# VH-VL binders against q00174r1585to1775, part 6

Target 1, 191 residues: q00174r1585to1775
Amino acid sequence: SLLKHVSITTPEFHEESIKFDMWPVPADEILLNETTLKADFTLREVNDERPAYFGVLDYLLNQNNHISAYGGDLAYTLHFTSGFDGKYIVAPDVILFSEHNALVHTSYEQPSRNEPFTNRVNIVESNFQTISGKPVSRADFMMVLRDLKVIFIRANYWEQTLVTHLSDVYLTLADEDADGTGEYQFLAVER
Short names: E, the ipSAE of ESMFold2; O, the ipSAE of OpenDDE; V2, 0.75 times the mean of E and O plus 0.25 times the DockQ between their complexes.

## First folded at step 16 (VH-VL; framework fv_burosumab)

Design w4 (at its last look DockQ between E and O 0.29; V2 from the best seeds 0.00; counts 0 for: pae E 9.7 > 2)
Fold by OpenDDE, look of step 18:
Structure w4 (fold): chain C 191 residues (1-191), chain A 124 residues (1-124), chain B 106 residues (1-106)
Amino acid sequence: as target 1 above (191 residues)
Amino acid sequence: QVQLVQSGAEVKKPGASVKVSCKASGYTFTSYYMHWVRQAPGQGLEWMGIINPYGGSTSNAQKFQGRVTMTRDTSTSTVYMELSSLRSEDTAVYYCARDRGSDFLSYGYYFDYWGQGTMVTVSS
Amino acid sequence: AIQLTQSPSSLSASVGDRVTITCRASQGISSALVWYQQKPGKAPKLLIYDASSLESGVPSRFSGSGSGTDFTLTISSLQPEDFATYYCQQFNSYPTFGPGTKVDIK
């Protein structure tokens, strides 16, 4: 099933690695509909202040290697509800997780409570860095894409988040806008 | 070989709490999710919840939300299930069961290995 | 929650008989179904996974079939050691079990 890798994860960031605590929630409970994922924080008994992420790679692409995604844009819409007493959680917005590496992206624009937030991340090395904050070469970035396992998209930005919906996730070529069809197009990348 | 060894039988009063342990051996403890399933005398099987031994995240059946707590100790490869506010209807054999899934900490929500079971009796 | 039913609830058969147990889901679950065998005083034992795949170490007389909502467990030639209760379980969502089918040996 293409949904086997649709997941929600709470990561722990270490100096050179990320430990992922994957929520044991069935894909059927995560997938609200064909285009929307749901993270329900109210069902968790643990009062966790750590960030959470949607894992969405197989849901989107169902490919073993994603080198052709280079230069494209990852676009998505987030909507979350939260209490007003919680603090902001500092964490990356997007994580590219591969066999051997994890790269993180932090967007300039950040979402607000209880309103839709649309983000677009260009899939190029200049938009990513290592966990320790080091720059990434094009060659290393391409290796991460080649061995890409999961794309993680942040699900919470504030403490006391209740519910988050991730919708309209697209990977487009270059700076093209999503057409809303959910179909991904790839260009060959010269190696 | 894979082994799941549970703690001994318990007798509790209504309103009390019980904590059952499940010690795992013969495999990488943190690579497999663990489930709890109970069975009332002469009745069928009922899924209670699941825990990720790697990070500790849990998910419980709606029926038991707010009343069940699952934890793990990685140093001893042991999973715990605590059920509070016990009722007579909670009288059952409680099983820990290993999830079949293992790739990238995946879960399959079906069970390949089981503990021997722990009888919990709730009576006045 | 996905509901499972089983038929029959119980049956008696002789050694060598062909035994068929059915499991029905309240909604489509593809092939996300497993079968367990449980003997008195023991934990369940996995027999079939993914509706039709035989678990390692399970005798070949056991077989599973079906998809969607209707599933079947078959014992081609019942043996004395097959006295047990058999449960189906779906894993398309949070796990739910069938009520079980008790097989008595004549």
Scores: ipSAE 0.751, ipTM 0.885, lowest interface PAE 0.7, mean pLDDT 91
Fold by ESMFold2, look of step 16:
Structure w4 (fold): chain C 191 residues (1-191), chain A 124 residues (1-124), chain B 106 residues (1-106)
Amino acid sequence: as target 1 above (191 residues)
Amino acid sequence: QVQLVQSGAEVKKPGASVKVSCKASGYTFTSYYMHWVRQAPGQGLEWMGIINPYGGSTSNAQKFQGRVTMTRDTSTSTVYMELSSLRSEDTAVYYCARDRGSDFLSYGYYFDYWGQGTMVTVSS
Amino acid sequence: AIQLTQSPSSLSASVGDRVTITCRASQGISSALVWYQQKPGKAPKLLIYDASSLESGVPSRFSGSGSGTDFTLTISSLQPEDFATYYCQQFNSYPTFGPGTKVDIK
C-alpha cells in the first residue's frame, strides 16, 4: 500500500477556520487491511452529534504536487453501521485542508446505514465552498491544491454511528498530455 | 523552557479515587498531546493513556479502561488524570509526559518532557 | 500488545568501559523504538528515537542501532553520570516499555 498517513479527527468549525481534535489512535488501529480504514465510535455517547473525518493523503502518480488533480475525481466507498433512533449530523462530506485554507464539499447523495456507498467528487472550485459557505475562486482553489496537506472524508452521518469503513480511496488526475490520464491511489485497490 | 509541574503526593485507602494534575508551561499547551505513565516502586514503566488537550479526545490503555478519566483545562494549561477504585497495586509514581510530535496533526507516541512525578500510595 | 524484553537485566561496569544493552520486540516494529535513561528519584530522559537518532543535547557516546525486532543501545565510553537504568519503548502502536537494564558502578 502507498497509503502513508491516516488519521481520524473531530473538527471544531469556526467562522473562517477549522481546528481538529485528532483522535489519539495509532495508524495500525485505523488501517484495518490493505484497502480499508476503520473508525470505531462505540465509546461515544449515543447522542454525540460531532462529525468525524478520516484524514488521508499520499503522493500523486508521476508528480510531486497536487495541482494536477484539478479536473480529476476523488473517489471512495463508505460503509457504516448505526442505530436508528439518532439524528442526522449536518456536516461537510469532504474537506481539502492546506496551510492557508480549508475548502469543503457536501454531496447531494448521502450514504444509507448498512449499505456500501460509493462517492465521486470532481475536483473543481464549483464543487467546493469556504468554511462559511462562500464561493471559491479558481485561484484560491489552485492555491489549496498546491499546498494540500490532508484530504478529510466524513466518517459518521448519524448520532448513533457504531463503526465506519472507508475503502478504495483514489484520486484521478487531469492528464498534462491530451492523450492520457493519471490515477493515484490513497489505499490499495484489489484487482 | 518547557516544564510540566505535577500536584503533590497522595495517600489513599483502597476503593477511593485520586486526581493528579499536571500544569504545562513554556509552550503552546493545545499543540502537544499529553500522556500519563506510571511506575510502581522498584518496577518499570507502564503507559496509561493519552489526551489531546485541544479538543479533549482521549485513548486509554486497555488495562485502565473504565477506571481512568483524563481531562484538561485550557484556561490553566493543566491536564488531569483520575484513577478510581484504587487498589494496593496502584501504588506508584504517576508521570505526565509530553508527546514528542511537533505537528498539530501528528503525534509520535514517545515522550520528550516529563513531569516530576506524583507518588500515590494506596494502603489500609 | 507488543512486548519488549531487555538484556541484561543488570550489569556492573567501570568508567571507560563500552556498554551494550539489547532490546527485543515480540513482533516487527521497523525502527519505531526509543531509549530512555532514568536516574533514581528522577523522571526518564529521552536519549534515542527512531532506533538510532540522537536527541538534542545527548552526548555522542550514546548510540542506537537495529530495526525489526532486535535493537541495541551502546555507550562507547562509560562516564560517571551514565550509571542509571535504561528502558526501551516501542511506538509502532500504543506504547509499551521494556523492563529496564540497570547499569551500576563496579
Scores: ipSAE 0.139, ipTM 0.670, lowest interface PAE 5.6, mean pLDDT 85
ESMFold2 (binder alone), look of step 16: mean pLDDT 92; pTM 0.939
OpenDDE, look of step 16: ipSAE 0.744; ipTM 0.884
ESMFold2, look of step 18: ipSAE 0.006; ipTM 0.563
ESMFold2 (binder alone), look of step 18: mean pLDDT 92; pTM 0.942

Design w5 (at its last look DockQ between E and O 0.56; V2 from the best seeds 0.00; counts 0 for: pae E 7.2 > 2)
Fold by OpenDDE, look of step 16:
Order: structure tokens, then sequence, then C-alpha cells
Structure w5 (fold): chain C 191 residues (1-191), chain A 123 residues (1-123), chain B 106 residues (1-106)
């Protein structure tokens, strides 16, 4: 199953790089069901105020070349609970991580507590920037897609996040999703 | 060629601590998780815990919680496992084992192993 | 914790024999199962991963099958170097190992 390559991680953002600290959680704690991933912040021994992300490896795409994702959409649904006294955590919503580069996306619309939030990110250079906030050329963007390893999807938005569910993650190709076709879906683990 | 070379055999008294080292070579040290697995004489294999590529996070089996500490020195490409409050039941060969997964996922199975370190706990 | 059992616990076979070892999980683990070979005084060696994928460098006489709760390791034609103990291990949760199956010479 492709879902075995899911992960949760906490990034440290540097000027031109990102260092990821992976959560050492087993797959059965991350995979709630066939379409839903779970991050339980209450199980963390340390009260970490840093952002966390679900990591989805390129295996999920079941493609040797991810360039075909250009012009498509990354879609997902996020639902989280949190305490009342936490502050907002400033961080990107999506990170494209390749062998040589990392690109980040920040959505205009942000999720609210206790409400399902559906996001759709068009996979084009104009929706992404470097870690330092610089624009990305189409050529550079295509290189990132070519060498894409992991797509990171934000798991927490407030310091006192308790539990986050990420569900219905899809990657569509080149506007083929206008009628709901051409979607790449999580291949569920048979239990 | 991937190699994991562990420290030598140890003999300890009950209540003491032991620290086993595992020096890695032949691959990008900071790209793989490392596990510790032990095997009592004539018995099966028992997973002890995992440490991430940079040594920032660890996860231990509940059985060893509070008694095992895993650390990582990236400058020397060495992983350490310290087991405290030793008991006779801790007599075993201790293995470091590289996780098959890479930077961004856990394999939780092991493609390369150290040669093992025999730890004997006796009065 | 997920428990694994193996059958048989030991078997005697001759060179050229077809050997089959089974591993059963206490709950569904999809294909999150691997097989190791261990010889006396040596560390385990990975043979099969993801239930049926042959590790690089492992002879093709080794094969794995199964999903869910029941898995099988097969040696199509036992060779002299194959006499060892074989362990299954699941990685759907925190790793656990089967008790092992010793394959010795008849």
Amino acid sequence: as target 1 above (191 residues)
Amino acid sequence: QVQLVQSGAEVKKPGASVKVSCKASGYTFTSYYMHWVRQAPGQGLEWMGIINPYGGSTSNAQKFQGRVTMTRDTSTSTVYMELSSLRSEDTAVYYCARDRGSDFWYGYYFDYWGQGTMVTVSS
Amino acid sequence: AIQLTQSPSSLSASVGDRVTITCRASQGISSALVWYQQKPGKAPKLLIYDASSLESGVPSRFSGSGSGTDFTLTISSLQPEDFATYYCQQFNSYPTFGPGTKVDIK
C-alpha cells in the first residue's frame, strides 16, 4: 500500500533550507482509516509550538514522473481541534520538497477550529515561492516537480492543537478534474 | 557499502548501565532512521526503539520506557543506546539496525544490521 | 501489540526440497510484513519486504506471499546455505517479530 509512506514531521525553517524532525509514530497511529490521516498532538511529550505537517511521499502518486502534475490541483480536507489559549502559528500550508529544493504555498483561506476545511492548491509556479519568499520560475518549478519527493500538508495552525485529521487527499492532473476525473487517490491499506 | 559496526561485548552487574555504540558508514548517515533490536540467548528478536536521522526524536518500546536512551552523533556517524537499571533478563545480543525507510518515512523494518553486541548481566 | 505466530516452529528438510513457512498476525497488517534469515552467531538478513518483494541480492528461490493476517515464505529448492532460522516481522505498528522457524538438515 502507498499509504505506508505517510508521516508527520516538524520542520525548522532556515533561510534557504528546511530541516525536518520526524515524529516517531507508527503507521497505525497515523492512518485512521482508508482515507484519513491523524495527528494526535496530545501524545507528544513536549509541548512543541512549531508547525507540524503530514508528509506524503511521491509513491502516493504512483508515477515515475511528477511533471504531469503541473497544472493540476492538490486537494484535501483538514479538520482539527484545539484549546482556547493558543496563538496562531505562522507557516506555509503546503510544502513541495524535492531533492534540491523546497517550495512553499500559503493559502488565502485558512482553516477554523472544529470545522472541516477543504483546500485546493493549483500546482503552478505562481502559487508557490521559495523559503525566502522569492518567486519561482516555471523552469525551476518544473525541476521541483521532476525531482519531487514529498508533499507536506500542514497539520496544525494553533499552538494548542489537540488532534488533526487530514482526509480526501487528491492530486489531479492538468485541469482534468473539471468533471472529477483524473484524480490520484490514496490507495488504502487493506486491514 | 553500508556497514554498521558496534562496540564490543559488555559484562555488567545488576543495577548498572550499559552504553552500546553503532558506527555507520557507506551511506548518508543523516538520511536514515536507526533501530535497536535485542535477542536473548536462544530466543527471538525484540524491538527496543527508534531514533530519527538527526537524533531529535526517539520512540521506545513501552517495556523499556524510562530505562533506555538513544542518542546520535552526526559528526562521528555513531548511534548510541544506553540501558540503565540492568537486570539479568537484559542479557542479550543487542543490534543496531538501519531502517529501510529514508528521510521522510519509517520503514519499521531493517535492511542492514550491526554485528551485535553481547551484554551479559550477572551478579 | 500485534502478535505473530509461525508454523512450523522447526522443520527438517533436504537440499532441493520445497520449504514453506507460514506467519500469522493477530490482526490485519495489510502487506506490512518482512522475512529475515538468521544464522547462528549472525545478525538477521532481510529477505522479503512488503510481504512479497524480494530484497536486492536475495536468490530468486525465495518468495513471499499473503496479505491481511496470513503470510507465507517459500524456498522453492532448498540450498545448503539456506539452513537457518527464519523470522517474520510486521511493521504495520511498532515492530514485532514472529517466534522463528528453524530449518535444519534432515
Scores: ipSAE 0.427, ipTM 0.801, lowest interface PAE 1.8, mean pLDDT 90
Fold by ESMFold2, look of step 16:
Structure w5 (fold): chain C 191 residues (1-191), chain A 123 residues (1-123), chain B 106 residues (1-106)
Amino acid sequence: as target 1 above (191 residues)
Amino acid sequence: QVQLVQSGAEVKKPGASVKVSCKASGYTFTSYYMHWVRQAPGQGLEWMGIINPYGGSTSNAQKFQGRVTMTRDTSTSTVYMELSSLRSEDTAVYYCARDRGSDFWYGYYFDYWGQGTMVTVSS
Amino acid sequence: AIQLTQSPSSLSASVGDRVTITCRASQGISSALVWYQQKPGKAPKLLIYDASSLESGVPSRFSGSGSGTDFTLTISSLQPEDFATYYCQQFNSYPTFGPGTKVDIK
């Protein structure tokens, strides 16, 4: 059930690893409806600069082989509110997390306050880096997909973020037999 | 094997504070959230709060907001619950209970419980 | 907060009887319900999670059913070690417990 596999976390970044400090909030504080997650930052101190992330792998439909996601897209929509006086938070936008490896994606484009932002991240090694910012080989990237534990999606961009909604999360799968033009299999969030 | 061993019984006067410990063994301490639940004599169970022993984040039941402080010591694999401004109605057995979840999710239901610590508040 | 009620508050039964205990939630909680058994002087023990899933090591005579607001714990053939108090607990939100159902020897 989504109740036990949705999360909001505050990561601790080390040079080669990430450790997560998960928010101790129940599912009805996170799952707003069948397609939307909510992160409520109003309990934070006004100068809290720590990034936070939605954990969403169990939010997605299960599939037989995560390796088939190679070449597909992770898509999602963010919408957040924040105060006007906060410091901007620099952090990765997407984290692919496995038992022994974590890979990060950082977008150059940033969502605007109070405007829906739809993002698509192509699931290939060239769009990801190690925690320390190093390139990742295709072989190592495929190992992460084989052992994928959680996908984390950034929840806040400003120090004074109030509420963030994450909606319409899905993974467009590329057919392994298709040469970059194959069929996509969409994984709907809760349908 | 998972074990949660709590500190011994306490007798306190109204207005005092009590700090109960819960020492965990048999699993990776920082990978599982810990809860505190109490039970007054002859009564049902009442959830008090949750702590993430890795980062120390907590959330307390509204009834105890401002009176309950939960902390942990990762070097001894021990969680603490301190209840201040004690009243006679705080007389109860206090349990630590491990959340069934792990590093990346939690469930808010409990698979292992400590043996309980009787706290008696008498005037 | 999500309030749980249990029925009956107590019952008397004989070894071998089928026992049914109900739990009702004040709002829909899908399948986010668990059952505990508690014997006097002991900590609660998890029996059933996700409304109907049997915890490892729990005898198969225990079963759970229900979704939404109405849930049932059933003991198909009561044993001497089953005389205890049974609590439901929801985990759709911050935990709340039912008031308990005491099962005594008739």
Scores: ipSAE 0.050, ipTM 0.634, lowest interface PAE 7.2, mean pLDDT 83
ESMFold2 (binder alone), look of step 16: mean pLDDT 93; pTM 0.948

## First folded at step 18 (VH-VL; framework fv_burosumab)

Design x1 (at its last fold request DockQ between E and O 0.48; V2 from the best seeds 0.00; counts 0 for: pae E 7.0 > 2)
Fold by OpenDDE, fold request of step 20:
Structure x1 (fold): chain C 191 residues (1-191), chain A 124 residues (1-124), chain B 106 residues (1-106)
Amino acid sequence: as target 1 above (191 residues)
Amino acid sequence: QVQLVQSGAEVKKPGASVKVSCKASGYTFTSYYMHWVRQAPGQGLEWMGIINPYGGSTSNAQKFQGRVTMTRDTSTSTVYMELSSLRSEDTAVYYCARDRGSDYFSYGYYFDYWGQGTMVTVSS
Amino acid sequence: AIQLTQSPSSLSASVGDRVTITCRASQGISSALVWYQQKPGKAPKLLIYDASSLESGVPSRFSGSGSGTDFTLTISSLQPEDFATYYCQQFNSYPTFGPGTKVDIK
């Protein structure tokens, strides 16, 4: 994967909205290389126990029409270098953020301490909810994709995380890792 | 017109702390990041850190990590920089400087407007 | 950290002269470079951004060029009010400044 516009932010979840506390870190410091992002929590206050997310823009999809992402899979790997003495932080794993809406996904599989974590999220409405936990219709989901601005990928799962690397971020239409076929499957989407 | 007005000169002893203020006007305060840059007498410019428009997150130069605290008050359009454990080498003019980035989701890390500077002298 | 150097460290020129100041980065920074003017007892003033874009209100006699590692600030016709120290600054990463170039007017 090739990442161009990246950010790190700490969201504050409200009943019907998300407030993002942006980390003012230069993109060059976030992007270790073309395929790996870094969140350095050692630069933060030690008392910050909130979740943080990597923000990836447009270039992840590598297309202007985000609707084409429907039915695809967002895949990524997280590596936590150190800092695992804190308690678990409850938060979504992925956030789809559009101009006026946000949808959240929580994966069934969760990372273990001090182990790489590979996740795959199918980009369909059944895998997402509103901030308040309400189901999302296909129509509403497509609207979010249409107006998609940022995909947020969770950077920390435990308090006192020190450094997290996000790598191998891909949007694929087939589970290449599972079957190794490399065959892309296209689903009918509303266009 | 954009204006950044800083607090007056300070004289401190080693080990003390100093808090400099920067009052902003003439623009939407919560749309711009703010930086602090210092300049020792007869020396060049040194970046200290950045604070986001709502004061929630900061990023400091490694040199000042653990000693510098930036805050801001949106109700008064004022940004603060506190430097602790002062030493003689901290004697400098301290500037607040507005980030060129024009919205909350982007920052430029270069500076289009500056305060007039605040001289901080650290001496026994 | 990215280091910037400037050449010359100081120069003296007459009114009307063409003045050229160079800034060099220790690594490639694309066009992520700005130029400031600082007069004695004053805060720096932004002159050029993105290596070659003139800041609003800055006289057209100022211009910037370059990309990658080598950059140049040019004053086409030096004026008395141009007496100052000029700094380059990169923003490809955490910001760093050049050491400055002092321009004295003869």
Scores: ipSAE 0.840, ipTM 0.929, lowest interface PAE 0.5, mean pLDDT 91
Fold by ESMFold2, look of step 18:
Structure x1 (fold): chain C 191 residues (1-191), chain A 124 residues (1-124), chain B 106 residues (1-106)
Amino acid sequence: as target 1 above (191 residues)
Amino acid sequence: QVQLVQSGAEVKKPGASVKVSCKASGYTFTSYYMHWVRQAPGQGLEWMGIINPYGGSTSNAQKFQGRVTMTRDTSTSTVYMELSSLRSEDTAVYYCARDRGSDYFSYGYYFDYWGQGTMVTVSS
Amino acid sequence: AIQLTQSPSSLSASVGDRVTITCRASQGISSALVWYQQKPGKAPKLLIYDASSLESGVPSRFSGSGSGTDFTLTISSLQPEDFATYYCQQFNSYPTFGPGTKVDIK
């Protein structure tokens, strides 16, 4: 089966790995339109501290080799509704997941409740860490890109998150020349 | 050989709860989602919900939201379904059924193996 | 919610007859339809998936066709062991089942 690049999952973080508990929901409960995903938390406990993630990857990249993404950007827009009680959930914002390794990114800027938030993450080793928080060598980073299975993007930030929309997800490729002119390849969520 | 063996028949009074078990064997338990489907006497089939046995995440049919709880025990390869606040219309045979898909990034929402069924009778 | 209907609700036929059963969805479901056979006192058995694909171990006299909203299960030459109730089920979203078609042998 071709995944069609959308999922919602709740990770369990271990010292050397992440175990993803995939939500058993059909794609039409997640994919709102060609460019927007929805995660509905309204049936979860109000003080649930567990982070959840959208899983995305383009159909064209099912061979898992994404070396050309090095130096490019992952961009996305989040909008979530939330109640005003409850704690902030501490978790990575982006996870690059390969068969045998996972790398995490936490952005300095964080989304506010009930307001659109646009993020851009440069795909280089200096923006990522291992699960245990250690630096990543360029060689190890490139190995993850060669065998990249899923990109996970955080879906909730507070215990009382109600509904999150993830939109305009794309991946650009690095500029191929020195004069500042770039070529971009977009990775979008498709029907 | 894939086999799903369910717990025995139950007789309950209105307002009680029932917990039905389904023990799986003959395959990798955590690789396949499990569903619960019921059938009232002389009636058709009704889907109740699904559990991911790998991490325990569930989705329930809206009709049963708030009354059904599904859990699993990976050490015994067993899933459980508990239905609370029982009413006479809950009298049915309850089946566990294995999702044809896998636990990776796919699911089928149709069923290749079924348990033998557990009759639950709700009467005063 | 995607509702399924089946026709006829019941039928009687002789051994050797060709039997057809139809299933109709309330909205388009592409080929996301399966057929089950259920005998009295037993769990359903998967016969056909993806509208037309025969499950392993199911006799070749069973076939399925259709796409969109209209689907058909055919038994080309009815056998005594085919006495059962047949259900369609869609998997385009959360599962729903047809009401069933009972097949009696004359």
Scores: ipSAE 0.274, ipTM 0.701, lowest interface PAE 3.7, mean pLDDT 84
ESMFold2 (binder alone), look of step 18: mean pLDDT 92; pTM 0.942
OpenDDE, look of step 18: ipSAE 0.804; ipTM 0.904
ESMFold2, look of step 19: ipSAE 0.155; ipTM 0.672
ESMFold2 (binder alone), look of step 19: mean pLDDT 92; pTM 0.942
OpenDDE, look of step 19: ipSAE 0.761; ipTM 0.895
ESMFold2, fold request of step 20: ipSAE 0.011, 0.006, 0.040; ipTM 0.582, 0.528, 0.640
ESMFold2 (binder alone), fold request of step 20: mean pLDDT 92, 92, 92; pTM 0.932, 0.937, 0.936
OpenDDE, fold request of step 20: ipSAE 0.830, 0.785; ipTM 0.921, 0.885

Design x2 (at its last look DockQ between E and O 0.53; V2 from the best seeds 0.00; counts 0 for: pae E 9.4 > 2)
Fold by ESMFold2, look of step 18:
Structure x2 (fold): chain C 191 residues (1-191), chain A 123 residues (1-123), chain B 106 residues (1-106)
Amino acid sequence: as target 1 above (191 residues)
Amino acid sequence: QVQLVQSGAEVKKPGASVKVSCKASGYTFTSYYMHWVRQAPGQGLEWMGIINPYGGSTSNAQKFQGRVTMTRDTSTSTVYMELSSLRSEDTAVYYCARDRGDFLSYGYYFDYWGQGTMVTVSS
Amino acid sequence: AIQLTQSPSSLSASVGDRVTITCRASQGISSALVWYQQKPGKAPKLLIYDASSLESGVPSRFSGSGSGTDFTLTISSLQPEDFATYYCQQFNSYPTFGPGTKVDIK
């Protein structure tokens, strides 16, 4: 079931790797309803100066091979509450985690506390970087998509975050055609 | 093979603290969450909390919030549970139990259990 | 917290009997239920996970069924080594356990 495949994690970013500290919380504390995930920072002993992430791939695709996502979009809506006296946390907004590598994305637009924020990330190599901030080749990007294990979406943006909701997460799948008649495939995520 | 070996029985007075250890072997210690579950004599099972041995994050049952502290030592593959401000109703066998889930998911059910540690609280 | 009840609280049966134990949840938990066997002085042993999946090494006379709120553990032909207390546990939320069902062999 979808409840077995959602998670919240706190990563440590190293030069060429990410080490994860997965939050030990049950699925019903995360999956608030069929379209909304919750991260509740008030129920845990957690260092709120570090970014935390929703893990959502098994929730989204339920597939072993995700190359059809190339050229498509990851879309989601965030809403969070926090105290007003905390510092902004600098971190990637989306992490594509695979067997071979991890790639990160930072969006220009950033959410404000207490306001719904909808983001849309085009799944192409030009929107992602290596963990060390270097460009990624299309070949390496496609390798990550082929063996994609988890998509992480950032849960907190400011120190003193209290509760974050992630809702309406969709991954639009696409198919590229070398003969110039490219087509996009759309796959709705189970609500 | 997976094995969880706990520290020996303890007798404590009300108001004291107890620290129980659980040493894991036969698997990658930091890849599986560890839980603590207790059982009062002749009674059922009660979940106390969970620790992620990678990074040390914890979540405690509300009943024990403020009284239980879970820690780990990755160099010895050992989890510790300390229960403070002991009361006579804390007399129980305390088990460590391995979560079935891996580091990217959780199961919240238990495939391997320690042998149990009897903690007796009496004056 | 999700409350679990079990029925019966205890039973006695003969070797070869079919034994049925029920577990009921206070709210829907899909298939997020497990069954443990516990013998006196021992830690619980996992028998059934995801309501109906048999753990490796568990005899095929054990089976589980149910979803939502009502779940059943069945022992198709009771053996002398099956005297124990059986607990259900849900994992849809923070773990809670049923009160147990004691099975005595006559």
Scores: ipSAE 0.007, ipTM 0.584, lowest interface PAE 9.4, mean pLDDT 83
Fold by OpenDDE, look of step 18:
Structure x2 (fold): chain C 191 residues (1-191), chain A 123 residues (1-123), chain B 106 residues (1-106)
Amino acid sequence: as target 1 above (191 residues)
Amino acid sequence: QVQLVQSGAEVKKPGASVKVSCKASGYTFTSYYMHWVRQAPGQGLEWMGIINPYGGSTSNAQKFQGRVTMTRDTSTSTVYMELSSLRSEDTAVYYCARDRGDFLSYGYYFDYWGQGTMVTVSS
Amino acid sequence: AIQLTQSPSSLSASVGDRVTITCRASQGISSALVWYQQKPGKAPKLLIYDASSLESGVPSRFSGSGSGTDFTLTISSLQPEDFATYYCQQFNSYPTFGPGTKVDIK
């Protein structure tokens, strides 16, 4: 599997920072297969009402190619099961976490219960903001990409989520379709 | 220096619960995961579970799911392990052990250990 | 769960002897293996991590080797303080331990 360093975490959002309560689950328990990640909320003893995120780390460890993601699209498919009595959880859909900063994205389209949801996020500054809701300049955005450590993808949208599967996660340049293998395709952007 | 100091020996009846504590010092408590490992007399080592001291998230071995609860108190830098529905087979020395990993990662191997807590389950 | 076996289960040796302990995994674990030393009434002590990296403060007479499924702990020249039980442990998944190898005085 190309997904070697994956995680699940529950973040705490502060005014200018994010702290993470990472679920101490081994990667092989998160990886359902080579293209699908699994978050099992039923194994948690605490009914946590906070949002949870998948952390994708391994694809982004190539420090020389982080900025090449600019202009590309982060695409993924999410499917979760949940009870019907839970409240909606308000939180970002995607978090770009760098060495020094975090940028968040909230999509217009939101997933529905118990049906697959495919999302695509263009990796440009206009689609992101700071934790405090401030706009991001291109220069600052590029710095975040340069120092990018983890891409967090939301795992739950309602309370009483049972299981979430994240599949077909890939990053492509422009509006190109990936082969659906779940691989990140880093296409170099000439500058 | 890093120190993990555990609570004293316990004697319990079958069906009872036991709660062992592990007080950490000499390092940033919330920056390292904590594990529990037990060892029956004359036997090998058995991993029980892991806890994130920062947020409190846990993961338990399947064998102990539903029976073990790990918690922490950040104000006292203490981790707790409670084992319920005790059986004679639960008689063992229970260790807390610090994970080699950091705040955002875990190693699932252990660099520092408590001195152990003997728990005896007998009728 | 990944199962670990050790060989031998016990051995007797003299001071100055070269001691070799083997650990085998039921499946490939890359280099995700550590070695512990445990003395009676004491907690285990980390000796080797990542299959071959010597933990800080551990004497150089200890060494680890191997990858995949077969691993070895070697004590080049056994010292009096080295008589103990040694355990391998994998961390490629949820932790599991080998059954241990007891090193006794001949």
Scores: ipSAE 0.631, ipTM 0.843, lowest interface PAE 0.9, mean pLDDT 91
ESMFold2 (binder alone), look of step 18: mean pLDDT 93; pTM 0.943

